# VHH binders against Acetyl-coenzyme A thioesterase (ACOT12), part 1

Scores and structures below are computed, not measured.

Target 1, 210 residues: Acetyl-coenzyme A thioesterase (ACOT12), of Homo sapiens (Human) (q8wyk0r340to549)
Amino acid sequence: CIHWDISKQASLSDSNVEALKKLAAKRGWEVTSTVEKIKIYTLEEHDVLSVWVEKHVGSPAHLAYRLLSDFTKRPLWDPHFVSCEVIDWVSEDDQLYHITCPILNDDKPKDLVVLVSRRKPLKDGNTYTVAVKSVILPSVPPSPQYIRSEIICAGFLIHAIDSNSCIVSYFNHMSASILPYFAGNLGGWSKSIEETAASCIQFLENPPDD
Positions, changes and structure headers below are counted from each chain's first letter, unless a header gives other numbers; Kabat numbers aren't used for antibody chains.
ipSAE, averaged over its two directions, is called F for ESMFold2-Fast, E for ESMFold2 and O for OpenDDE. V2 adds 0.75 times the mean of E and O to 0.25 times the DockQ between the complexes of E and O.
[cut] marks letters that were taken out.
The coordinates of atoms that the task and the answers printed are left out; those that the model quotes come from them. Centres of patches stay.

## First folded at step 1 (VHH)

Design e01 (framework vhh_enristomig)
Fold by ESMFold2-Fast, scan of step 1:
Structure e01 (fold): chain B 210 residues (1-210), chain A 118 residues (1-118)
Amino acid sequence: as target 1 above (210 residues)
Amino acid sequence: EVQLLESGGGEVQPGGSLRLSCAASGFTFSSYAISWYRQAPGKQREWVSTIYSGGSTNYAESVKGRFTISRDNAKNTLYLQMSSLRAEDTAVYYCARDLGWYLEGDYWGQGTLVTVKP
């Protein structure tokens, strides 16, 4: 985890985006599941598991980007998030969030403090980026009611296909602390990812009116 | 309009070194991640290395410590310095503007052939 430092915010935000792009470029992904055109890939590197979920979505890329980069809307489609509240607007494209999660197998729910960095396509490109990484923020220290968790690297790459459709890819490089939650429950883990992906697609294709 | 042209290939002995170049035109080179890929006879194309717009680099496990990717934004040129070459490195090498997740980039032209002969 990186300590947040305002004097380095541009560098830290750019590093967040570059880390996600580097994760997405890794080789050795194995197809784990393909259900209703939702493709799930996994990459095992020693004791770390990374997941990549991909789907063609009937939604303009710019709209998917706007919806997926707004983490206050994450609980509307992702059952693993209870709340997502903005701590600080670092810039128009970079925000700090406090996230709370439901109880899984313990008496304490998890919480996270993350930096979300979004970027539009580079000139002549057609890929939007939304990168997420945990940060240490002294103003939001760990509290006894939550287990402070870590996202090492996660996010979305959204590739524009035409004016009405895009390909959405989600990546997550899970920390070693998360692996015990999936050990011995591989079937439930895969189904959970499939259901979350399906919910996300439905949300993107049927966005909120307000 | 977008063009990537590879050069620098040739024959080398095992343990030798070779430097590949890729000349880019038709886009803002400094703004994109650029990758090297290779294809050995009868095999699928495989990713070799990527250099991101910010200067960070990533390498396939098989080439780590032996290959170095670099870029010269003023010259719109990508490089791959190869050392300690092995017979298994024999392939046609392609440079590509990498989209980051499709396990392949945009390939332009015929690539440059590297042959490591004993």
Scores: ipSAE 0.000, ipTM 0.129, lowest interface PAE 13.9, mean pLDDT 79

Design e02 (framework vhh_enristomig)
Fold by ESMFold2-Fast, scan of step 1:
Structure e02 (fold): chain B 210 residues (1-210), chain A 120 residues (1-120)
Amino acid sequence: as target 1 above (210 residues)
Amino acid sequence: EVQLLESGGGEVQPGGSLRLSCAASGFTFSSYAISWYRQAPGKQREWVSTIYSGGSTNYAESVKGRFTISRDNAKNTLYLQMSSLRAEDTAVYYCAAEYRYWGSYEFDYWGQGTLVTVKP
């Protein structure tokens, strides 16, 4: 996790986007699951696990981008999120969020402080980017009520196919510290990702009124 | 028509340097991750380096510290600066513009290649 420094805001936001693009461009992904045309890939690099989830979605790319980049709407489709509140607007395309998660197995709930960086396609491009990483923000310190968690690198790449469809790819680079947990419960973990992906697709293809 | 045209290959002594160029046309160059690959005689095609649309770079372990990839979006041109060349670097070098289902590498466009020979 990096300390938030207002003098470095633009650099940190651009680095966030670049980190996600580098993760997505890595080689050696292995198919772990293909259910209902939802593809789940994993990449093991030494002691680190990365996950990539991909699906063709019957929704215009620009609408999927609008819905997925607005983290205040995340709890509407993702059962792992309880609340997402904007802390600050760094720019039109970069926001700081405070996220809370549900209590699991009688443990304390988790919370996160993240930078979300949103990028539309370049002038002639067709890929939208939503990059997420944890930051250390002195105004939102860890609290005894929550287990402060970390996202090292995660996000969405949304590729326009035609006017009514897109490919949504989700990536997450997980901390080595949680790897023993996932190794012990990979079957249930994979199913949880699959169910969350299905919920996301349902939400994107049947969006609520604003 | 979409085209990738490599140039700059040739013969060089061990320890020498070469700069390869790849001129692109017929697609939106600035939107693509563009990569260098190589194929040595009797071996499979091997990834060498990638430069992403945002300017970030990645390298194969065998070329790290010796090769530098760069791009000029205004000229639709990709470069590979090669230094400290070794006999193992002898190969035909290709540039590729990647259309991706991310992690599934589907290359829409490959060049014809340029030969690099490292000869004592």
Scores: ipSAE 0.000, ipTM 0.124, lowest interface PAE 15.3, mean pLDDT 78

Design e03 (framework vhh_enristomig)
Fold by ESMFold2-Fast, scan of step 1:
Structure e03 (fold): chain B 210 residues (1-210), chain A 120 residues (1-120)
Amino acid sequence: as target 1 above (210 residues)
Amino acid sequence: EVQLLESGGGEVQPGGSLRLSCAASGFTFSSYAISWYRQAPGKQREWVSTIYSGGSTNYAESVKGRFTISRDNAKNTLYLQMSSLRAEDTAVYYCATDYYLFGSDRFDYWGQGTLVTVKP
């Protein structure tokens, strides 16, 4: 996990975006599921699993970008998020969030401290980017009430197709610690991803008036 | 300790109805999406329906319009109202909570199942 350093904030934010773009550009992705036109791909690199989820969405790319880059709205469609609170506005396009997850059984809930970096398309491009990475922030240390968790590299790439539609791709580069679990239950894992993706699509195609 | 206990299965004629229940304990039920799955003899387990914490629902194409999923957060109970039952609906039905956070642990909790048999 990267320590947050004000003197390096621009470099860290750009690095966050470049890491997501690099993940998306990797070769060797394998299709694991295509249900209701939601495509799920996986990439296994030794002990690391990466996930790519893709769907054509009947919503303008710029609107999907605005909705997906606002993590305060994440709990409205993602059942794995309880709260997402802004810690600091680093810039107009880079924010630090504190995220809490649901309590499962009698154990402590998980929390995360992440940097979310969003970018509009470059002059010759049609792709919006929303990159997410865990950071170590001294002002928000681990708490006895939570198990501090880590996102290594995740986010959205949103490709404009026309004025009314886009392709939304979600990527996540996962730690080696969860790979043995998935070896025994890949089918159930794919269904969880499918359900969350379906909820996201419904949210994007029927956004709140806010 | 997370526990899921299904009930309500039985034998029914084609075109009949059944209401399945799943009693949940050991976790904050209202905070999770909960799903119904089924497994017919000799086949893979298949997803049937999901209800999210906010109340929205999704259904497999094979059951859409015939099955209705609902939840009662005060009673920590999930329901599946099945109507217009067909022989192909014969299966053991399971409820499951499927927690997945990208870049983190995943948890799957399954109940023991309840058998539904559609016989003429």
Scores: ipSAE 0.000, ipTM 0.120, lowest interface PAE 14.6, mean pLDDT 78

Design e04 (framework vhh_enristomig; at its last look DockQ between E and O 0.01; V2 from the best seeds 0.00; counts 0 for: pae E 15.8 > 2, grease 24.9 > 24.2, placed apart)
Fold by ESMFold2-Fast, scan of step 1:
Structure e04 (fold): chain B 210 residues (1-210), chain A 120 residues (1-120)
Amino acid sequence: as target 1 above (210 residues)
Amino acid sequence: EVQLLESGGGEVQPGGSLRLSCAASGFTFSSYAISWYRQAPGKQREWVSTIYSGGSTNYAESVKGRFTISRDNAKNTLYLQMSSLRAEDTAVYYCAKGLWYEDSGYFDYWGQGTLVTVKP
């Protein structure tokens, strides 16, 4: 987990995006589940599990990008998020969030402090990027009421197909602190991811009025 | 309760200047990007400018070089300094808190607005 430093914001944000792109480019992903055209892949390296979830969505890529990069809207479709509060709007494309999660198998709820970095497609590209990484921010220290958790690398890659549809891919390279949570409930874990993905698709295809 | 209160509008001659203010309350002002939007009679709302927590700024092409956005975090106040005003700048100007997006802008809150009229 890296210490946040506003004087290094551009470097830290670009590193966040680059890390997600490198994760997505890895070889060795294995299909774990395919339900209702939602594909779930896993990649096991040493003691770390990575997850990749992919689905074709009937929504323009730019709209999906807008909705998925706004983490204040995350609790509307993701049951693993109780709250998402903006800590700092660092730039047009980079924000710091404080996230709280529901109480699950542990006696305490989890919280996270993350950097979210979003990028539009490069020249001749058709892929939008939303990258997420935990950071250490002294103004939001760990609290006794929460178990401070860590996201090593996660996010969305959104590939434009045509003016009305896209492929949304979610990646997560989990830390040891959250790997036991998912691994210890294997049947429910896979189903939970499928249900969260289905909820996300429903949200993207039926977005709230703005 | 989030509140955004715009002020500073009025009538001005073409080529003139005006300074708009937006007083914010109910949230941690220094942590958020804040934007100016405008809406001319019978037209859709148009994004004008955004300033981020770190101080960087963006402007719509139509106002670049003529408008300057700034913020005073100690006073929880946003400003828009407008110069070389044109008839097409006539609109109600709104202060907004939220995420800026290229095609429409998505914002959590809009203020009540302040009218700017550019008349010869």
Scores: ipSAE 0.006, ipTM 0.368, lowest interface PAE 9.9, mean pLDDT 81
Fold by OpenDDE, look of step 2:
Structure e04 (fold): chain B 210 residues (1-210), chain A 120 residues (1-120)
Amino acid sequence: as target 1 above (210 residues)
Amino acid sequence: EVQLLESGGGEVQPGGSLRLSCAASGFTFSSYAISWYRQAPGKQREWVSTIYSGGSTNYAESVKGRFTISRDNAKNTLYLQMSSLRAEDTAVYYCAKGLWYEDSGYFDYWGQGTLVTVKP
């Protein structure tokens, strides 16, 4: 986890985006599960497991991008999120959030402080980026009410297929997981991941009214 | 489940000493770098010290010569011996687990903190 410094917000945000791209660009991803519109990949590295969830979505990429980059909406479709509140709008494309998670086996719920950095495609490009990482923020210190957790590197890459469809890829470097349901073996994870992915697709294809 | 629990905080006079402890569980303690951070009122959280899995240590300039970080792997406990305490050392002190075995700068778990108050 890195210390948030507003004077370095640009470099920190860019680093966030680059970290996600780097994760996505890794070699060695293996298919773990394939269902109708969902493909799950895993990458095992030295004491690290990463997950890649690919979703085919019948929605314009720019719409998916807007919806997924607003983390206040994530509790609507992701059961791993109880609440997500904006702490600060660092810029138009960079936001700080406080996240709370459901209670699982612990007696206290987990919480997170994250930087979300979104980027539109480069010129002539077709890929949107929504990068997430935990930061240390003085205004939101650890609390006795929560177990402070961390996201090392996660986020979404959204690839436009055509004007009305896209591929939404979710990546997560599995550490200090806000994915507490991902326990046991990979097979046990798959069902939970698939359900979350299906919920995400449903949300994107049928967005709630503002 | 990884847990970090700080203790040993309290009130002390300038020039005094305190020893903080961080009890760790839920992971192979000896394999990871562990750090102390602190957050003073109205200030940003700042790095204090790190002890790596190999036993080497590093300190912020503001605490060099006054603070000593150590670990007892048999007890899964991190320590911070603070001496020659100053008013500016007043803060909530946090322990943090390193993300990687020997990496520094990235941490995946934090304790809840223990308050140290240095005042006459």
Scores: ipSAE 0.000, ipTM 0.228, lowest interface PAE 14.0, mean pLDDT 88
Fold by ESMFold2, look of step 2:
Structure e04 (fold): chain B 210 residues (1-210), chain A 120 residues (1-120)
Amino acid sequence: as target 1 above (210 residues)
Amino acid sequence: EVQLLESGGGEVQPGGSLRLSCAASGFTFSSYAISWYRQAPGKQREWVSTIYSGGSTNYAESVKGRFTISRDNAKNTLYLQMSSLRAEDTAVYYCAKGLWYEDSGYFDYWGQGTLVTVKP
């Protein structure tokens, strides 16, 4: 897990974005589910499970980018998130968040401290990036109420198709420390992912006013 | 290597009950979550229920309160107790094991299915 260091903000931001792009570019992704607007891929490497959820969304890419890069809105559509609070508005393109997750099976809930790094398309490009990675932040240490958890590399790549539609791809490269917990969710996980993706599409196509 | 064999399907009247079984082999059954899915004629396969290795369960809204998933780790067997059956429950029922389990590799594993028909 990377220690947050403001003196290296630009480097950490770039590495966060690069990690997501490298994950997306890997070979060997296998389709595990296809539903009308949603396709789910998995990739297993070195006892790590990675997931790619491709969503076809009837919403402008720039709107999807604004909505998905604002993690304070994540709980509105993603049932895996209870709260997402900004710790620091590092820059226009980088924010630190404290995230809490729901209690599952009466165990302690999990929390996260993450860096969210975002990028608009390059010149003549059509891809927006929202990258997410856990960081160690001494001002927000682990607490006994939560199990401090880790996102190695996750995020969204958003590809504009036309002025009113885009493809939103979610990626998550999960750490070996969480694989036993995901092993317990394999059979229902595809359906949970499909339901979460459908909720994401609905949110992006019918965003709340304000 | 991984095998999932469903059984217990049949024809039943509305309001009736059936119990489905899924015999598992080729993996450490007790270490994995196992799910039931179903596919009605001409429709997409849909999730029904999951039981996790720790014993926790989850259900689709359409079956909550009517279906009960359970497992017998000593017999490597998954069960689905179905009650208050309706015509809309008519489908081929499958048990499933996914790709991310450490010792399962990259393959989704589905059984051959067992047909449940609820007469009109």
Scores: ipSAE 0.000, ipTM 0.126, lowest interface PAE 15.8, mean pLDDT 79
ESMFold2 (binder alone), look of step 2: mean pLDDT 80; pTM 0.810

Design e05 (framework vhh_enristomig; at its last look DockQ between E and O 0.02; V2 from the best seeds 0.00; counts 0 for: pae E 16.0 > 2, grease 24.9 > 24.2, placed apart)
Fold by ESMFold2-Fast, scan of step 1:
Structure e05 (fold): chain B 210 residues (1-210), chain A 120 residues (1-120)
Amino acid sequence: as target 1 above (210 residues)
Amino acid sequence: EVQLLESGGGEVQPGGSLRLSCAASGFTFSSYAISWYRQAPGKQREWVSTIYSGGSTNYAESVKGRFTISRDNAKNTLYLQMSSLRAEDTAVYYCARVYEPYWDSSGDYWGQGTLVTVKP
């Protein structure tokens, strides 16, 4: 996990975005589920599992981008997030967040410290990017109340289709350490992903005021 | 408690300069983005400029090249250096703490404002 350094913010931000784009460009994705037009793909690489979830959404791309890049709103639609608080307003495109998760199979909840980096489309492009990765931040060290967890590479690619619709793609490159959690519940993980995706779509198509 | 207190307003002639200050307390100033907004008589509040913790800045098109936003983290103070002032810059100026990750978003805490009047 990389140490956060404000003097290297541009390099760390660009690296974050580039890692997500490289993940999305990988070959070998297999369709695992297609339920109610939500497509779920997986990519298995020995010790790791990557997930790609995609859906056509009846919302302008710029609005979906605004809502999805604001992690303080993540708990409103994602049951895997209990709280999400901004630690540092680094730049227009970069924020540091502290995230807490619910207790799953342990006495301690998990927490994360992440860098969120966002990009608008290039002049001839129509894709917005929201990239997420864990960082080490000395001002927010691990505490005995939480198990500090790591996001290696995750985020959203939001492709504008027309003025009222977009395609939202979510990617997550999971570490080897989480694979045992799916050993006895393969049907449960796909259902959880489908429900989280459906909640996200509902949120994007019916956003809260202000 | 979070507080923002603006100062430095006054009356100036067109083409003149003025520096506004905003003193912040009750939060970790160095970690937040802070914005300047203004409200002219009979008009809605308008975003002017934002400065981020990393030092980058954004400006409204109407003030680019004339206004400079800056911060002094040791003093918990935000500044707005205004030059080449025009009649249309007449407004009450407010500072605000940014609560969304967007430069044009409204703040979660606002100051009481300081009046700037540009008159010949």
Scores: ipSAE 0.312, ipTM 0.686, lowest interface PAE 3.0, mean pLDDT 84
Fold by OpenDDE, look of step 2:
Structure e05 (fold): chain B 210 residues (1-210), chain A 120 residues (1-120)
Amino acid sequence: as target 1 above (210 residues)
Amino acid sequence: EVQLLESGGGEVQPGGSLRLSCAASGFTFSSYAISWYRQAPGKQREWVSTIYSGGSTNYAESVKGRFTISRDNAKNTLYLQMSSLRAEDTAVYYCARVYEPYWDSSGDYWGQGTLVTVKP
């Protein structure tokens, strides 16, 4: 998590994108679960567990990119998000969001302040990127109403297969605290991931009207 | 093995100040949010403050403006600077490692606690 500095917004945004690419490029991913259109990978490192959720989507890559990079739409398909509001449109491809989460176990709801950085494929490329990380923003300080959570590194890589289909890969550098939940067969956590992934696919293949 | 060890507790007069420390080991300290909790005699344990891996902080309303949470990642140490102490601040203070980002706000590892007594 980095302090947001508008004077360094380009560097910070690029770093966001590079961090996701680096995560995706790591070796050692192991298949944890396979469903019809969904494959879940995990990578266990010293003090971190990362998850990779691969989704086969019957939608053009550019459409998936547009929909997933707009985090105001994420509450429509991701149950972990109650609201996503734009704080600032830093550039055409970089936005700051305030996110709220559902209440868990009768505790305070969590919130997040995140930088979302999106990139289209390079010339002759086929991969779109949507990188997410938490930033510290002085204009949106922690509130007693929320527990301020953080995303270290997460996002989407969208690979075009053909003109009407793509692979949507979600990555998240998870806290080591989740390791106990992944012991054995991932149990209910795996099911939750699968349900969220299925919802995402449904959303992308049947996008709401603007 | 993950370990948390609180220190710095003691007796202090109302209006006084005290600084607590929590020494962490057995995990990458800088990657985790760490919280202070406290439990007063005959009361339930309550959340006091959290400092997240990115440096953001949060406070219970009862201590806001009086307590300051901080961390030294180089020393793997969490701090709680307490000022303007009140009788109702008397409690055993615990540090705990916190779940992030979509998990329970409770800690998965706890220290043994350090007693703070605010007494005239």
Scores: ipSAE 0.008, ipTM 0.233, lowest interface PAE 9.6, mean pLDDT 87
Fold by ESMFold2, look of step 2:
Structure e05 (fold): chain B 210 residues (1-210), chain A 120 residues (1-120)
Amino acid sequence: as target 1 above (210 residues)
Amino acid sequence: EVQLLESGGGEVQPGGSLRLSCAASGFTFSSYAISWYRQAPGKQREWVSTIYSGGSTNYAESVKGRFTISRDNAKNTLYLQMSSLRAEDTAVYYCARVYEPYWDSSGDYWGQGTLVTVKP
């Protein structure tokens, strides 16, 4: 887990984004589910499971990027998140969040401290990036109320198709500590992921009023 | 040719135990996640449990704490140890390598199933 250091903000931001791009570029992703507009892939690397959820969304890519990069909105569509609060607005493209999650199997709820790093596409590109990774932040130490959890590498790659539609790909490089959370919340992890992806699509196609 | 063959089903009293096996062939077993599914007569097939190539496991909430999935990669065999069985567990149990790429609708591989009956 990476220690947050404001004096190295730019390199930590870039490494966060690059970790997500490297995860997406790996070979060996296997399709495990295909339903309308939603495709789920897994990648097993011995003791680690990664998930890629591809969603076809009837919304402009720039709007999906705005909505998904604002983690204060995450609880509106993702039932795995109870709250997402900004700890620090580091820059236009980087924010630190404290995230809390629902109780699972009568355990204490989990929390996270994460760096969210976002990027618009370069001049001729069509892909937006929202990368998220846990960091150690001394001002927000683990507390007895929560089990401090870790996101190793997760986020969204948002690929514009045309002016009114995009493909939203969610990636998560899971540690063993997060697997029961996904599996135990709504039954099988594949079905739970499908339902969360459908909720994401509805949110992006019917965003809340500002 | 991918082949999955279930065995170990039968009749059992409520609260009893059974161990199901699934013999796999025709692919590199150790490289794939393998799942158990079940289907009661007249119902849709439902997911029971998955074991990943790295050994991690997940379970449907209805079976958590009662069923244990395991694999023996040297024998290309998947297992499901079932205990504290209930009438609601009566179903045909299938092992599956679920795989459905967009261009290949025949990518899923299912066994023939083995019947588990829990007497009322």
Scores: ipSAE 0.000, ipTM 0.123, lowest interface PAE 16.0, mean pLDDT 81
ESMFold2 (binder alone), look of step 2: mean pLDDT 83; pTM 0.838

Design e06 (framework vhh_enristomig)
Fold by ESMFold2-Fast, scan of step 1:
Structure e06 (fold): chain B 210 residues (1-210), chain A 120 residues (1-120)
Amino acid sequence: as target 1 above (210 residues)
Amino acid sequence: EVQLLESGGGEVQPGGSLRLSCAASGFTFSSYAISWYRQAPGKQREWVSTIYSGGSTNYAESVKGRFTISRDNAKNTLYLQMSSLRAEDTAVYYCAADIYLGYEHPFDYWGQGTLVTVKP
């Protein structure tokens, strides 16, 4: 986990996006499950598990991008998030968030401090990016009431197919400490991922009215 | 076609141990995550443990520290080593695999189950 440095904020934000793109480009992904046309792949590298979840969604890519990049709306569809509060707007496309998670198995609840970086497609491209990673902020130190958790590299790649549909791909290069959290919430971590993905798809295809 | 066949169930006393096996055929076993589930009388099926193709494992909180999942890719076999068994572990145990056949054919494969009874 990197220390946040205001003098390097642009390079840290770009690095966040580049890390997600490199994760997505790795070879060796193995199919773990498919349910309701939701594909789940895993990539195991020694003591680290990476997960890739993909679905064709009946929603314009630009809308999915807008909804998924706004982490204040994450608790509306993701049961693993209780609160997501913006700490700072680094730029129009990069924000620092404080996230809190539910209490599971009588453990202390977890919290995270993350950098969320979003990018529109390059000219002639069709892929939107939303990258997430944990950062260390001295202004938001670990608290006795929470277990500070880490996201090494996670996010969404959203590929425009046509004006009304896209492919949403979620990636997460997981620390081992996160796996029991997913498993505890729904009984099995694979099932937990499938149910969270289904909730996300329903949210994207039936967004709240503005 | 894809088949999963559990074996090794039986009666044990509280505190005892038992090893379950699941023989798989009809797919590339080494490429998929395989799970154990159980169903106690009058209850819904619940997840017990999963082992991924690379060897990583996850466990339900109720069995953590007592059960060990493992696989033998050369034999296409999944195992569940159960120790410190309790009355509440009494259930039919099922082997399950999520096998990708393409977007138009998503489904899970389940075995027939093997009964574990923990009797005083």
Scores: ipSAE 0.000, ipTM 0.109, lowest interface PAE 17.5, mean pLDDT 80

Design e07 (framework vhh_enristomig)
Fold by ESMFold2-Fast, scan of step 1:
Structure e07 (fold): chain B 210 residues (1-210), chain A 120 residues (1-120)
Amino acid sequence: as target 1 above (210 residues)
Amino acid sequence: EVQLLESGGGEVQPGGSLRLSCAASGFTFSDYYISWYRQAPGKQREWVSTISSGGSTNYAESVKGRFTISRDNAKNTLYLQMSSLRAEDTAVYYCARETYRVYTSGFDYWGQGTLVTVKP
């Protein structure tokens, strides 16, 4: 986790995006599940698990990008998020969020402080990027009512296919410590991911009214 | 042989309540996470709720506050108490036993289902 420093804003945001692209480019992904054309891949390296979820979505890439990069809308489709509140807009394309998660097995709920960095395609590209990582922010310290959690590297790559469809890829570089939490508290993290992906697709294909 | 048998479905008016049951046999019921799924005509199955071996519960957003999952380990039975029923809750409801692998989870046994119809 990195300390947030306004003087290093551009470097931290760019490194966030580059880390996600580097994760997506790794070799050795193994198919773990395919349900309703939602593909789940895993990559196991030592004590770290990485997950990649991919689906063809009947939504323009630019709309999917707009919806997925707005974390205030995350609780509308992701049951693992109770609240997502903007702490600060550090730039037009980079935001700091405070996230709270539901109570599982009567344990303390978890919370997160994250940097979300979004990027549109370069001039001749067709890929949108939404990168997420935890940061240490002195103005939002850990509190006794929550267990402060960490996202090492996660996000979305959204590839435009045509004017009405795209491929949405979700990545998450998780520590081994996260896996037992999901397994013990959610009955199975893979099933949870499959249902969350299905909910996300439904949300993207039936976007809320403006 | 592992078996799951759902019951308790039927016709109900909007705003009404129903309690579904799932009778389990052929395994140590108390050791497993068990879930409810549903499938409306012409649609894919969707997850509704899960209860852990320890009794912790989780719900799909569409049913939170209206449905309650519970278990009776002495009777090897899972329940789904459904309240404030809506037309959109009309579906065949299935009970499923979860298995877990290191990097994947799934359901290795499904029941035959019980039909819930919410009529205007």
Scores: ipSAE 0.000, ipTM 0.088, lowest interface PAE 18.6, mean pLDDT 78

